# Designs tried in a protein design chat: VH-VL binders against 4-hydroxy-tetrahydrodipicolinate reductase (dapB). Part 2

Target 1, 258 residues: 4-hydroxy-tetrahydrodipicolinate reductase (dapB), of Thermomicrobium roseum (b9ky70)
Amino acid sequence: MLRLALTGVTGRMGRAVLELAASAPDIQLVCGLIRPARDPHEVAAQLPAPLALTSRVAELVQGADVVVDFSHPAVTVAVAEAAAHAGIPLVSGTTGLSEHDQAVILRAAQHVPVVQAANFSLGIALLHWLLPELVARLPTWDVELIERHHRHKRDAPSGTALALARTLLAAREPAPSPLVYGRGPGTAPRQPGEVGIHAVRAGGEVGRHTVLLATDDEAIEVTHWVQSRRAYAQGALEAARRLIGRPPGLYSLQDLVT

## First folded at step 3 (VH-VL)

Design a9 (from n1b with heavy chain D104N; framework fv_narsoplimab)
Fold by ESMFold2-Fast, scan of step 3:
Structure a9 (fold): chain C 258 residues (1-258), chain A 126 residues (1-126), chain B 106 residues (1-106)
Amino acid sequence: as target 1 above (258 residues)
Amino acid sequence: QVTLKESGPVLVKPTETLTLTCTVSGFSLSNARMGVSWIRQPPGKALEWLAHIFSNDEKSYRTSLKSRLTISKDTSKNQVVLTMTNMDPVDTATYYCARIPEYNFWSGWSDAFDIWGQGTLVTVSS
Amino acid sequence: QPVLTQPPSLSVSPGQTASITCSGEKLGDKYAYWYQQKPGQSPVLVMYQDSKRPSGIPERFSGSNSGNTATLTISGTQAMDEADYYCQAWDSSTAVFGGGTKLTVL
């Protein structure tokens, strides 16, 4: 059994990971991290599965084979140092890390395998590998990216769409204005090498990203569709499973699916 | 700048109810992830924690005084209110309100009393 | 709920190291916090999460916490460090303060 320690147990991602791990026959949850001012008994009562809780990062990593982290930069840095000291892999989904924070993560990766990702969709990770191959082999094809999310999503385009656009642009020859955000009155006609990126906000959609590659005569459409936020939690657990036994290093989620 | 200021000073008669307000400046209780505690110090004695209110309105109280204490927020006045019933001369003390920063994306949790009010003297005497 | 025990007083000469202890059952399983209080003033946070120093607190202040004992260490103690020092920890969503240590710099 894979002994798993978890941070962010009261957050949405942490709870999803806890719920999925509790039902997984190959995973044993051993410890969760909570803030010092919280009552561990009250927090434990709210969790979907039994879990020992601690406010001590050193205690969190004792007896664990891997740490899954969905917290905040200061906790992530402390967890990375503790994981490196304990010799256990780290899977972290914490965002907003400073350059200094990232340097700590990089130092930890010299001692243990670490995966750091803003998005734990295995499918999106695979597209970061697949899409460059497609556009590099079809350099004259038009490229458009369309993303769709629920009505309450504040950022536009999505972070995932922007990352995919960067991946696509890196595989093509430079263009004067490589990204076009939507098309409407006053938008110039399509220029060679540009990538259109379009954001749709409606209903309760978790996330959908479509890449269209087209000529006058044919088209290829590649779509990734998220039906449940559990997909991200599943990706984090799968990253934890795949990280076991790997040499020290900073791994992308793409490195774990290819 | 951030400041916390207790109401008072107050003279309370034995058996009466004490009401203290902590007026917060420099952040909004409705928007900021900040908690506030009430802590007292009898003359020449140690600090004694009384009650805490978290940003999500969860509350905690000193076990020995739980039946006498109520802590609440008045977000329209940006105040935290402490009520303590059945006052006794032994409750004479300087009462402080103090801030606890909760989750902050860049700094995480400290859960420390990082900013304290000036304190207010509560005297229980007939 | 842990009871936090501090020595009631400690005297050091200027330039000496002052070590103020705080003892409680399984205190090392929790974070320790330290507050400085000068006569007639509000407490000031001088150490948080065992060993982290707030902005504005001199480098001569350091902390540790293991087993049953947390320690606040003041190296090269100065006259301005003369104050009451209180340790604090969290237990079951409640905060517990120590009895305080009066540091005298002779």
Scores: ipSAE 0.006, ipTM 0.494, lowest interface PAE 9.6, mean pLDDT 87

Design b10 (from n1b with heavy chain R33K, light chain Y31W; framework fv_narsoplimab)
Fold by ESMFold2-Fast, scan of step 3:
Formats: C-alpha cells, structure tokens, sequence
Structure b10 (fold): chain C 258 residues (1-258), chain A 126 residues (1-126), chain B 106 residues (1-106)
C-alpha cells in the first residue's frame, strides 16, 4: 500500500485526489495539510473521506511514502525541503514559482525524485513524445491544431494548445513561418511548414485537443479530450505510483510515461 | 493598487451595536480568491483578531466574542461588514480590516495579513 | 490574555543585531508571522510562515521558529527599523497576537 500525504486538501485538485485515493485499493491517504486559518474540525467534516490533518509540514511527511502537492510556492518550498529530509518523492502541481523557489526544488531533487507539472494529464504528456515522431516521419504533411473548451474559458488559444504547437513546430524542418491563429478574411494561403491553431468556445466542454496531419489524399487525427477534471487527479496519483523507486532527479510527466 | 478602507471614526454608547464597513479597492470580493479579517487594537495595547471571512463566504470568529460578532460581504458595494453587539467601554480601540490572499484551483495560502487598512477609531463612552 | 509572550521592549545600537522573541506552548508546531508597526501607522507584514520574507522587506530580516520560541532577527539594525513588532500565530481558526516588542535603536 502506497502511503500518500497531500497538500491543498481544500482546493479542487486536492479534493479530487483525496476522492480518488479513497477509492484506490493500492493507496492509503495518511495526512493532509491545511492552512492555519482553517478549523481542522470544520475541514474534516467537509472532506469526502476521513483524513488526519495538520498545518505543520514536518508532520505531513511523517509516515508517508510520497507527498502530492497542490498548494502555493512558499508551501511547496517547505514541502520539498521536508520531503528531501524524509527521503520521500515529491509530486508537485504548484505553479508560479520564482527562480529562488525553483532552486530549492532543484536542491531537493538531488536527494529524492521530484516531478513537477502544470498539467497532470498523462495523455497530453504522452502526446508531447508521440507527436514529434509522427511529424518527423511525415515531414511534408500539413499540420493543424484545433482545441475546444467551454463557453467561459477566457484565454485563447489554450496553454496546452500553445505548448503542443511549440512541440510540433520544433519537430518540423526549421522554416521561419509563424503560428497561424485562426483563418478568416485576409488570411494568407497556407505556407509550407506552418502550424495553424484554432480555438473553439462552446458549451461545457472541459478540454479537447486535436492534431490534424493531412495531405491531398489522406489524413490522420490525434485527439485527446478530458471528460472530467478527475483525469488530472488520476494523473497525479499515477505520477506518484511511477515516481516510487526512481533515482533522485527532476522529472517531467513526459519522463514518467516514456 | 490594492487598498482597504474602514468606515468611521465612530462614537458608540454602551449597549449599542457597532457596524463597521471595509471598502475594498483593487480586487473584487465576488471573484477574487481573497479573505478579509477584522483586527482591533486598544490604545497602547496589543493587536486582537476578531473575525475572518473567506472568499467562499465561510466565516470564523474569536471564540470569546463569537456571540457578539457577525462578519459578512456586501458584494454590490465591494465591502466587508463587521457587526458587534452590546458595546462596552473596554471595546474602545482602533479597528483594522486586513487581507489574506487565497489562490485559485489549488488553494494556496500564506494566511498572513499582507495588506491592512488605515484603521478607524471606535470610542465607546456614555 | 495572549498565548504568545514577547519582551515589552528591546534596545540595540545601530549596526547591531536585534533578536525579538515570541514564546508560546508548542509554537514550533504552528506558523509564526511578524508585523512591524510605526507610530500612527498600520501594521506591515515583515515575515510570514516562520522564515519567509515578503517582497520589499530587506534581507536583513530573517526568522526562525522551533520548540516554544519564534524569533525575528534584524541584522545591521538601522534607525528606520525602530518600531513595535508583533508576532502572530494561528490556533485552529483563531489568530493570536503577541503583546508586542518596542524596538529602540539608539
């Protein structure tokens, strides 16, 4: 049984991880970190499963085999130091780290395996590995990226789409063509080597990313879609499982799926 | 620029109810992940925490004063309101509102009072 | 009736190190916070979660918290550091402040 400590218990990701871990026969959630301003009794009453709670990072990592962290930079730094001292792996989804914060994480990674990711979709991580292989083997094929999200999404294109586009562009012959953001009146005809990115906003879709590779005669579509935000929580738990027994080092999600 | 400004100053008679408002500028109480506390300081004495309201509208109160205190949001005016019943001369103090940052999907925290209002003097006398 | 005890005053010469203590039962099991208050002004956060310094606070300020005592340390103390300093911790959902320490730089 993998004994797991969790930060961010009151956040959406932390609660999703807790709910999934409670249902996983191979995982035992042993302790959760809560903010000092919260009443532990009130927090415990609202959790989907019983969990020991602490506001002290040193107590969080005791008795755990891995710590999963969805908090903020100052807490992440303290958790990384505690995990390194306790000799346990760290899975962190915290964003917004400064260069100084990242230096602490790198120091921790000298002693324990650490995985950092802004997005815990295992499928997207795998596509960052797979897509370069496809475009390298089909270098003359047209490439377009289409992403779809719910009506309320503010950014366009999505961060995930931009990252996938960079991966695709880097894998192609080095043509200095810029990314094409949509096509409409006044858009120039397709140039060789360009990657188009198209954003769709409608309904309640969590997220969908399609890479289209095409010629005049045939096409391949590679589509990843998220039906539930549970996919990210499941990715974090799977990262924790795969990180156990790895040498010290800083890992990406891609490193864990390839 | 983020600012918090307390209403007042105010003179309250013993047994009356105190109502203070904290007007927030620079972020919206309805969509920002920010909590607000009320803290008081009697003349020449230490700071004393009174109440906190989280971004999700959950509330906490100083246990010794819980029966007298109510904290709420008026999102139409972007204000946090503190009500304290049955005022006594010992409640004379400078009252501050102060912000605690909260973070989006992964609830982050420092639980530090990072930005304070200027304070308002509440005098309780006959 | 604060749970946290601070010395009421501390005097240091310019350039010397000031160490302001905050004592409470099992304080090292909690997060310590520090606020600076100058006469007629609102408190200003100078240290959070034991040892984390906010942006804009000089590197001369450092903090620690272990056992029953949290300490705010000001190295190379300057005249501008003269102020009242309050420690604070959370006990469950309740914030508790220390009695304050008046730092005089002479």
Amino acid sequence: as target 1 above (258 residues)
Amino acid sequence: QVTLKESGPVLVKPTETLTLTCTVSGFSLSNAKMGVSWIRQPPGKALEWLAHIFSNDEKSYRTSLKSRLTISKDTSKNQVVLTMTNMDPVDTATYYCARIPEYDFWSGWSDAFDIWGQGTLVTVSS
Amino acid sequence: QPVLTQPPSLSVSPGQTASITCSGEKLGDKWAYWYQQKPGQSPVLVMYQDSKRPSGIPERFSGSNSGNTATLTISGTQAMDEADYYCQAWDSSTAVFGGGTKLTVL
Scores: ipSAE 0.007, ipTM 0.494, lowest interface PAE 8.2, mean pLDDT 86

Design b11 (from n1b with light chain S93D; framework fv_narsoplimab)
Fold by ESMFold2-Fast, scan of step 3:
Structure b11 (fold): chain C 258 residues (1-258), chain A 126 residues (1-126), chain B 106 residues (1-106)
Amino acid sequence: as target 1 above (258 residues)
Amino acid sequence: QVTLKESGPVLVKPTETLTLTCTVSGFSLSNARMGVSWIRQPPGKALEWLAHIFSNDEKSYRTSLKSRLTISKDTSKNQVVLTMTNMDPVDTATYYCARIPEYDFWSGWSDAFDIWGQGTLVTVSS
Amino acid sequence: QPVLTQPPSLSVSPGQTASITCSGEKLGDKYAYWYQQKPGQSPVLVMYQDSKRPSGIPERFSGSNSGNTATLTISGTQAMDEADYYCQAWDSDTAVFGGGTKLTVL
């Protein structure tokens, strides 16, 4: 059994991880981290599954095989240091890390295997590996990226779409190609090697990303879509499973799926 | 177009119960991943958060006022209702309802109040 | 519940940079949000998740948040920017607003 410690137990991702871990036959939940000001009994009553709670990072890592972290930068830094000291792998999805915070994570990775990611979709991680291979083998094909999210998403394009666009541009030979945001009246005709990126905002869609590769005679579409945020929690648990026994280092999710 | 509209304005006597309704247009409270908060502003003073109802019907309240506040949904009318008991002249304020999208995929529920109602004046006379 | 402290007022000349601060214990561990309110009007979101601008908010608006202090910065301040500015953060499932800063553009 994989003994798992968790931070961010009251957050949406932490709760999703708790639900999935509680139903997984290969995982034993051993401890959750709460802030010192919180009443452990009150927090325990809110959780989807029973879990021992502590406000001390040293107690959090004691008896664990891996720590999964969905918290805030200062907590992530403290957990990374504690995990490194205890010799325990770290899976962290905390966002908003400063360069200094990232340096602490990098130092922890010198002592234990660490995966730090903004997106724990295993499918998106695999596409970061697969899409460069497709583009490298089809270097003259047109490339467009289309993403779709719910009507209320404020950023455009999505962070995931921008990351995929960077991956696609880096794979273009002989040189990186320009990125074109949308096409409309007055837009210049397509230039060889350019990558278009298009954002759609409608309905309640969680997230969908399509890469179109095309010629005059044929096309390939590669689409990833998210139906539930449980996909991210599942990816984090799978990252935890795959991180066990690896040498110290900073791993990407792509490293764990390839 | 999305709009939130508070009921009122209202006059309330001390010790009476205030009931405010926020009518939502442009999205369905039963189908959308949207939360709604009630926020008040006494004349010339700061914004004060009162209560929030999440899309999954979980509720949170300002600690100092928790015993006096109830927030609920009427999905058949697409409305969010705030009830506040034992009103006092100090509760005189403009009351707003405001929407929070629940689609930050890492934090889930922690996002901005992106659309606000016009506000309604609640006067507690003594 | 944490307290967010803002200076009550700030004055700048047109074209100058305005920096409005919001201080709270370990505020940098949370996201900061900013709202603009003009007299007799509802608040309007001008900055979310520390440094992100909603559609329709000019690029002159930027934000940061580290340690105990979040800052809303308005470069090239215009007369139309004159308003009360409120910071806001989440403490778990409860929201907290700052005391507000009256920005005067003279």
Scores: ipSAE 0.000, ipTM 0.432, lowest interface PAE 13.3, mean pLDDT 86

Design b12 (from n1b with light chain S93Y; framework fv_narsoplimab)
Fold by ESMFold2-Fast, scan of step 3:
Structure b12 (fold): chain C 258 residues (1-258), chain A 126 residues (1-126), chain B 106 residues (1-106)
Amino acid sequence: as target 1 above (258 residues)
Amino acid sequence: QVTLKESGPVLVKPTETLTLTCTVSGFSLSNARMGVSWIRQPPGKALEWLAHIFSNDEKSYRTSLKSRLTISKDTSKNQVVLTMTNMDPVDTATYYCARIPEYDFWSGWSDAFDIWGQGTLVTVSS
Amino acid sequence: QPVLTQPPSLSVSPGQTASITCSGEKLGDKYAYWYQQKPGQSPVLVMYQDSKRPSGIPERFSGSNSGNTATLTISGTQAMDEADYYCQAWDSYTAVFGGGTKLTVL
């Protein structure tokens, strides 16, 4: 059994990871991290599955084979150092890290394998590998990105769409204005090498990203569709499984699916 | 050079409130990721942990004494303060403050009481 | 709260090995810590995370922790090692100390 420690147990992602891990026959949850001021009894009563709780980072990593982290930059830094000291791989989805915070993660990665991702979708990770291959083989084809999310999403375009656009642009010749955000009445005709990004906000859609590759005569669409937010938690657990036994280093989720 | 120094010694009457201050030098409670605990030792008895305050101001207390204990920081004076209400003769002990590094950039995490104050004798008698 | 049990006293001759035990339910699943206290003095950390030695602590101090028992081992025990030794572990956000062992070197 893979012995897993988890941070962010009261957060949305942490709860999803806990629920999935509890039903996985190959995973034993050994410990979860909570704030020192919280009553472990009260927190345990609210969790979807039983879990030993601690406010001590050293206790969190003790007896674990891997740490999965969805917390806050200050906690992530402490967890990374503890994991490196204990010789334990780290899977972290924490965002908002400063340059100095990231330096601590890089130092930890010199001693243990670490994967960091803002998005733990295995499918999106695979597209970061696949899309450059398609674009490199079809360098004259037009490229457009269309993403769709629920009505309450505030950022536009999505972070995932922007990351995919960067991946696509890196695989082809630079254009003077490589990204075009939407097209409207005053928009100039398509220029060679540009990538259009279109954001749709409607209904309760979790997330959908489509890459259109097209000529006058044919087109290919590659679409990734998230039906449940559990997909991200599932990706984090799979990253934890695949990280075991790897050499020290900072890994992307893409490195684990290729 | 890091030092922790407890206030006192102190004489307290039964039912009175005890207030102890731990003055920290050699690191800043505002900047360093360091926690501080209060630990007591009755004469000839074992060490007993009382309370801890983390760098982010989160707090934990010994369950049996939780209703009587308050731990806080005064970052302007670089001090940690322990308050214990309703003192009883059985609370007579040497009280220590002790540091816990929350992480160490070079050597990693120890989570140990690595530096202790000199201790202060608190006597509760009528 | 969990209880850590230590023998109240242990006597060894100079140069002999002293083994101080600390017992608690599933203690091997936690880290054990050891503190040395001489009369009238503050405790001093001598072993952390089962087997790691702080700077300044002699190599003759070693530690282990498995199952229900953690052990602090002092090889070639010297007169200066005569002291009370306390084990400690974490249980959630609380620290728990053992009852202490008085080591006598005669």
Scores: ipSAE 0.000, ipTM 0.443, lowest interface PAE 13.4, mean pLDDT 86

Design b15 (from n1b with light chain A95Y; framework fv_narsoplimab)
Fold by ESMFold2-Fast, scan of step 3:
Structure b15 (fold): chain C 258 residues (1-258), chain A 126 residues (1-126), chain B 106 residues (1-106)
Amino acid sequence: as target 1 above (258 residues)
Amino acid sequence: QVTLKESGPVLVKPTETLTLTCTVSGFSLSNARMGVSWIRQPPGKALEWLAHIFSNDEKSYRTSLKSRLTISKDTSKNQVVLTMTNMDPVDTATYYCARIPEYDFWSGWSDAFDIWGQGTLVTVSS
Amino acid sequence: QPVLTQPPSLSVSPGQTASITCSGEKLGDKYAYWYQQKPGQSPVLVMYQDSKRPSGIPERFSGSNSGNTATLTISGTQAMDEADYYCQAWDSSTYVFGGGTKLTVL
């Protein structure tokens, strides 16, 4: 059994991780982190599964094989230091880290394996490895990126789509490869090496990303789609499994799928 | 593919201000997790780091030259601009801009100068 | 600023192993990076984060970093490896280059 400590237990991701871990035969949740001002009994009552709770980071990592963190920068920094001291791998999904926060995480990664990511889709991570090879071997093919998300998504294009676009642009020939945001009145005709990026906002779509590689005579579409937000929590748990036994270092999600 | 290209070459008089631009293609400075540095190399001498701008617009400078250096981004032109005041003949060098891929949780973090411009010669002479 | 010290020159015969060192205070607590520069050309990244090799760099290039010294090792050295080699480290938000080592393959 993999003994797992969890932060952010009252957040959406923390709850999803707790629910999935409770049904995973290879995982034992040993402790969750709460703020000192919170009543542990009140928090325990609102969780989807039973979990021992503490407000002390040192106690959180005691008896754990790995810590999964979905909190905020100040907690993430404290957890990273505690994980490094305890020799425990860290999986962190915390966003909004400052330059200083990142430096602490880098230092922790010199002592324990760490992955720090805003999104734990292992499928997207694999595409970051696969797509450059496809594009490099088909250097004259047209490339377009289309992403679809629910009607309430604020950012456009998605962070995931922008990251995929950066990966595709780096592999494109001929260079320079301009990135075109949408096509409409006033948009010039497609130019050599151009990569288009298109955002669709409708319905309840969790997330879909399609890369189109095309000529006049044939096309390849590579599509990743997420049916449920549980996929991200599952990815974080899989990252935790894959970090076990790895040497110290700051790992990308690509490192965990290749 | 990615390219960085420095403006110039430039002839600057002593005490004047140097302005160099690095034109970036193959990634967007406004949305990529890429930082850019300016690095110089006097003829026959070692590489000397001058200034860096991170993707989030945070800036850092070589301590000994900090009062003379300003680094900024022009995201509309996809350029990184270096300004260096009070130029002296000892500042004669080839000036490079170079990219650092910041930690990207999808593809990793090299945090290394992986792509360099061709370099531009800056000569300081009366 | 902190100083990274490299030997100014190193000579090896083709097929031999070249070991280029870079020394700095507590360098092993940081990551070391290595760049190759041929005359009239821009530097090229050959090693990052102590021991990781970029795509396109031959397997004969390897690296290590411990204590105060980082080392770039080139096994089976070839004439094409003749160049200046610079180490580099990151200290907080600043970047430091070594003085460079001229590798001659005789």
Scores: ipSAE 0.182, ipTM 0.598, lowest interface PAE 4.0, mean pLDDT 88

Design b16 (from n1b with light chain Q49E; framework fv_narsoplimab)
Fold by ESMFold2-Fast, scan of step 3:
Structure b16 (fold): chain C 258 residues (1-258), chain A 126 residues (1-126), chain B 106 residues (1-106)
Amino acid sequence: as target 1 above (258 residues)
Amino acid sequence: QVTLKESGPVLVKPTETLTLTCTVSGFSLSNARMGVSWIRQPPGKALEWLAHIFSNDEKSYRTSLKSRLTISKDTSKNQVVLTMTNMDPVDTATYYCARIPEYDFWSGWSDAFDIWGQGTLVTVSS
Amino acid sequence: QPVLTQPPSLSVSPGQTASITCSGEKLGDKYAYWYQQKPGQSPVLVMYEDSKRPSGIPERFSGSNSGNTATLTISGTQAMDEADYYCQAWDSSTAVFGGGTKLTVL
């Protein structure tokens, strides 16, 4: 069995990972990280499955085969160093890292395999591989990106849409105005090589991303949609499974699905 | 160099509201994963913990004083503010603010009061 | 909220070992912290997470925590160690301090 240590056990992602790992026959949860100011007995009573708890990062990694991290930048930095010292892989979904924080992660990656992702959707990771191939083979085709999220999503376009747009643009020849945010009255006609990004905010949709590749004569649509946020926790666990036995290095989710 | 400095000293009349500020230097309350507590010590008596604010704005209070206490952050001024209502002579004490680093590299979360302010004397008298 | 009980005073001769105890129900299931306070000064952290020593604290300070009792041990006690010592623990996100022990080095 894969012995898994987890940070962020009281957070939304950590709880989802814990719930899914507890039901996985190939995974043994061995330890979770909590802050010393939290009562470990109170926290343990609220968890969906039994889990040994520690506030010591060195103790967290002892006896684990992999660490899954959904915490805060400074905890992530401490966990990365401890994982490197213990010689175990790290899967981290923590965002908001400073340049200094990222340098620590890069040093840890010199000693152990590390995967970092802002989005643990395996499907989105696969699209980061697939879409450049489609665009590189069809370099004259028009490209548009449409994303849809619930009415309460504040950012537009989504971070995922912006990342996919960067991936698409990197696969094309440089264009003078590479990204076009929406089209409306006064918008210039399409220029070769540009990528349009369109954001829709309505209802309770978790997330949907469509890439349209088109000519005058034919079109291809590639659509990914998320039905449940559990998909991200599933992706993190699959990343943990696939990271085992990899050489040291900083990996993307894309590296693990291709 | 990290320092915490309490406002005051202050003289408060019975039934008035006490407001103390802890000015933080050496780290930013907006960016650092640091918590701050307020702890008091009546003359010649033991330390008594009052309230804590975590980096994520989660708050905790001494149960016996919970109805009188409010702790908050003013990130624009890099200050932690304690408000205590209905002051009484028994509340006369030196009031400290103290930092909790919510993490360090080798131990992760320590949640120890590692740096204390100089303390400020609050006297409650008519 | 559990009560942490410390002896109010302890006297040792220079060079002797001082053992300051802190008792509370199931304290060994929690982390214990220790603070040193000299007259007119702010408390100083001398021990955290049962047995970890902060930078700058002499090696003669050590700690343990088991069952219901945490202990701060000062080996080869010096005159400069004379102070009030407070234990502290966390319970349900609230911090609890002991009553303090006045260590006198005679």
Scores: ipSAE 0.007, ipTM 0.463, lowest interface PAE 9.1, mean pLDDT 86

Design b17 (from n1b with light chain Q49Y; framework fv_narsoplimab)
Fold by ESMFold2-Fast, scan of step 3:
Structure b17 (fold): chain C 258 residues (1-258), chain A 126 residues (1-126), chain B 106 residues (1-106)
Amino acid sequence: as target 1 above (258 residues)
Amino acid sequence: QVTLKESGPVLVKPTETLTLTCTVSGFSLSNARMGVSWIRQPPGKALEWLAHIFSNDEKSYRTSLKSRLTISKDTSKNQVVLTMTNMDPVDTATYYCARIPEYDFWSGWSDAFDIWGQGTLVTVSS
Amino acid sequence: QPVLTQPPSLSVSPGQTASITCSGEKLGDKYAYWYQQKPGQSPVLVMYYDSKRPSGIPERFSGSNSGNTATLTISGTQAMDEADYYCQAWDSSTAVFGGGTKLTVL
């Protein structure tokens, strides 16, 4: 049984990880981290599954085989140091790290395997590997990216679409205007190497990303879609499972699926 | 700019009830996920934490004073109110309200008193 | 009596390193916070989570916390650093402050 410690138990990702881990037969939740100002008994009563709680990172890592972290940069670096000292892997989804914070994570990775990701979709991670291979083998094919999200999503294009577009562009010949945001009456004709990004906002769609590779005679579409945000929590747990036994190093989620 | 401002200064007679108000500017108590504590400092003595209220209306109190303290918020006025019963001359102090940023998945947390009010003098005499 | 113990005073010369200690049973199992208070002014957060500086606090301020003792270190101490310094920690849902240390820069 994989003994798992969790930070961010009251946050959205932490709660999703807790729910999935509690129902997984191969995972034993051993401890959760809460902020020092919270009463552990009151927090425990509101959690979807029983979990020992602590505000001390040393106690958090005691008896764990892996730590899953969805917290704040200051907490993340303390957890990374504690995990390195305890000799256990770290899975972290914390964003907003400074250069100094990242240096602490890099030092921890010298001693234990660490995976960092802003998005824990295993499918998107695999596409970051697969799409460059397709584009490198089909360098003259047109590339367009279409993403779809619910009507209430404010940012456009999505962060995931922008990241995929950067990955695709890195595999192609440079272009003067590599990204084209939509196409309208004033848009210049398609230029070699460019990637068009199209954002659709309608209904209740959680997230869908389609990459179209095309010529005059044929096309390939690769589509990823998310049915539930639980997919990200599942990705984090799977990252924790795959990180066990790996040599020390800083891993991307892509490294764990390729 | 975020600011906190205590009501007062206040003169209180022994056995009376103290009511202090902390007016918050620059963030909303209903939306900002910020908590507020009350902390006092008797003349020439250390800081003493009294009570905290979280954005979800969860409350905590100094154990030794819990029976005398009530903390609440008025979101329509963006204020946090501290009530302390049965005042004694030993309760004479400068009273501060101070902010604690609350954790969430997007913003993180520090659990530090990062912004303090100017303080208000509460004198208990006569 | 506070459960966090600080020396009541500390005197250093300008440019010298000041080390202000805060002692409490198993304090290293908790996070330490530090506040600077100048005469007639409100406290100002200068260190959180043992060793993290808020924006605007000079790099000469650093912190540590292990075992029973947390330490706030001010390197190259300046006259403007003269103040009372308070440590603070959380004990479950309650905050505890130390007795304070008056730092004098002569």
Scores: ipSAE 0.076, ipTM 0.566, lowest interface PAE 5.7, mean pLDDT 87

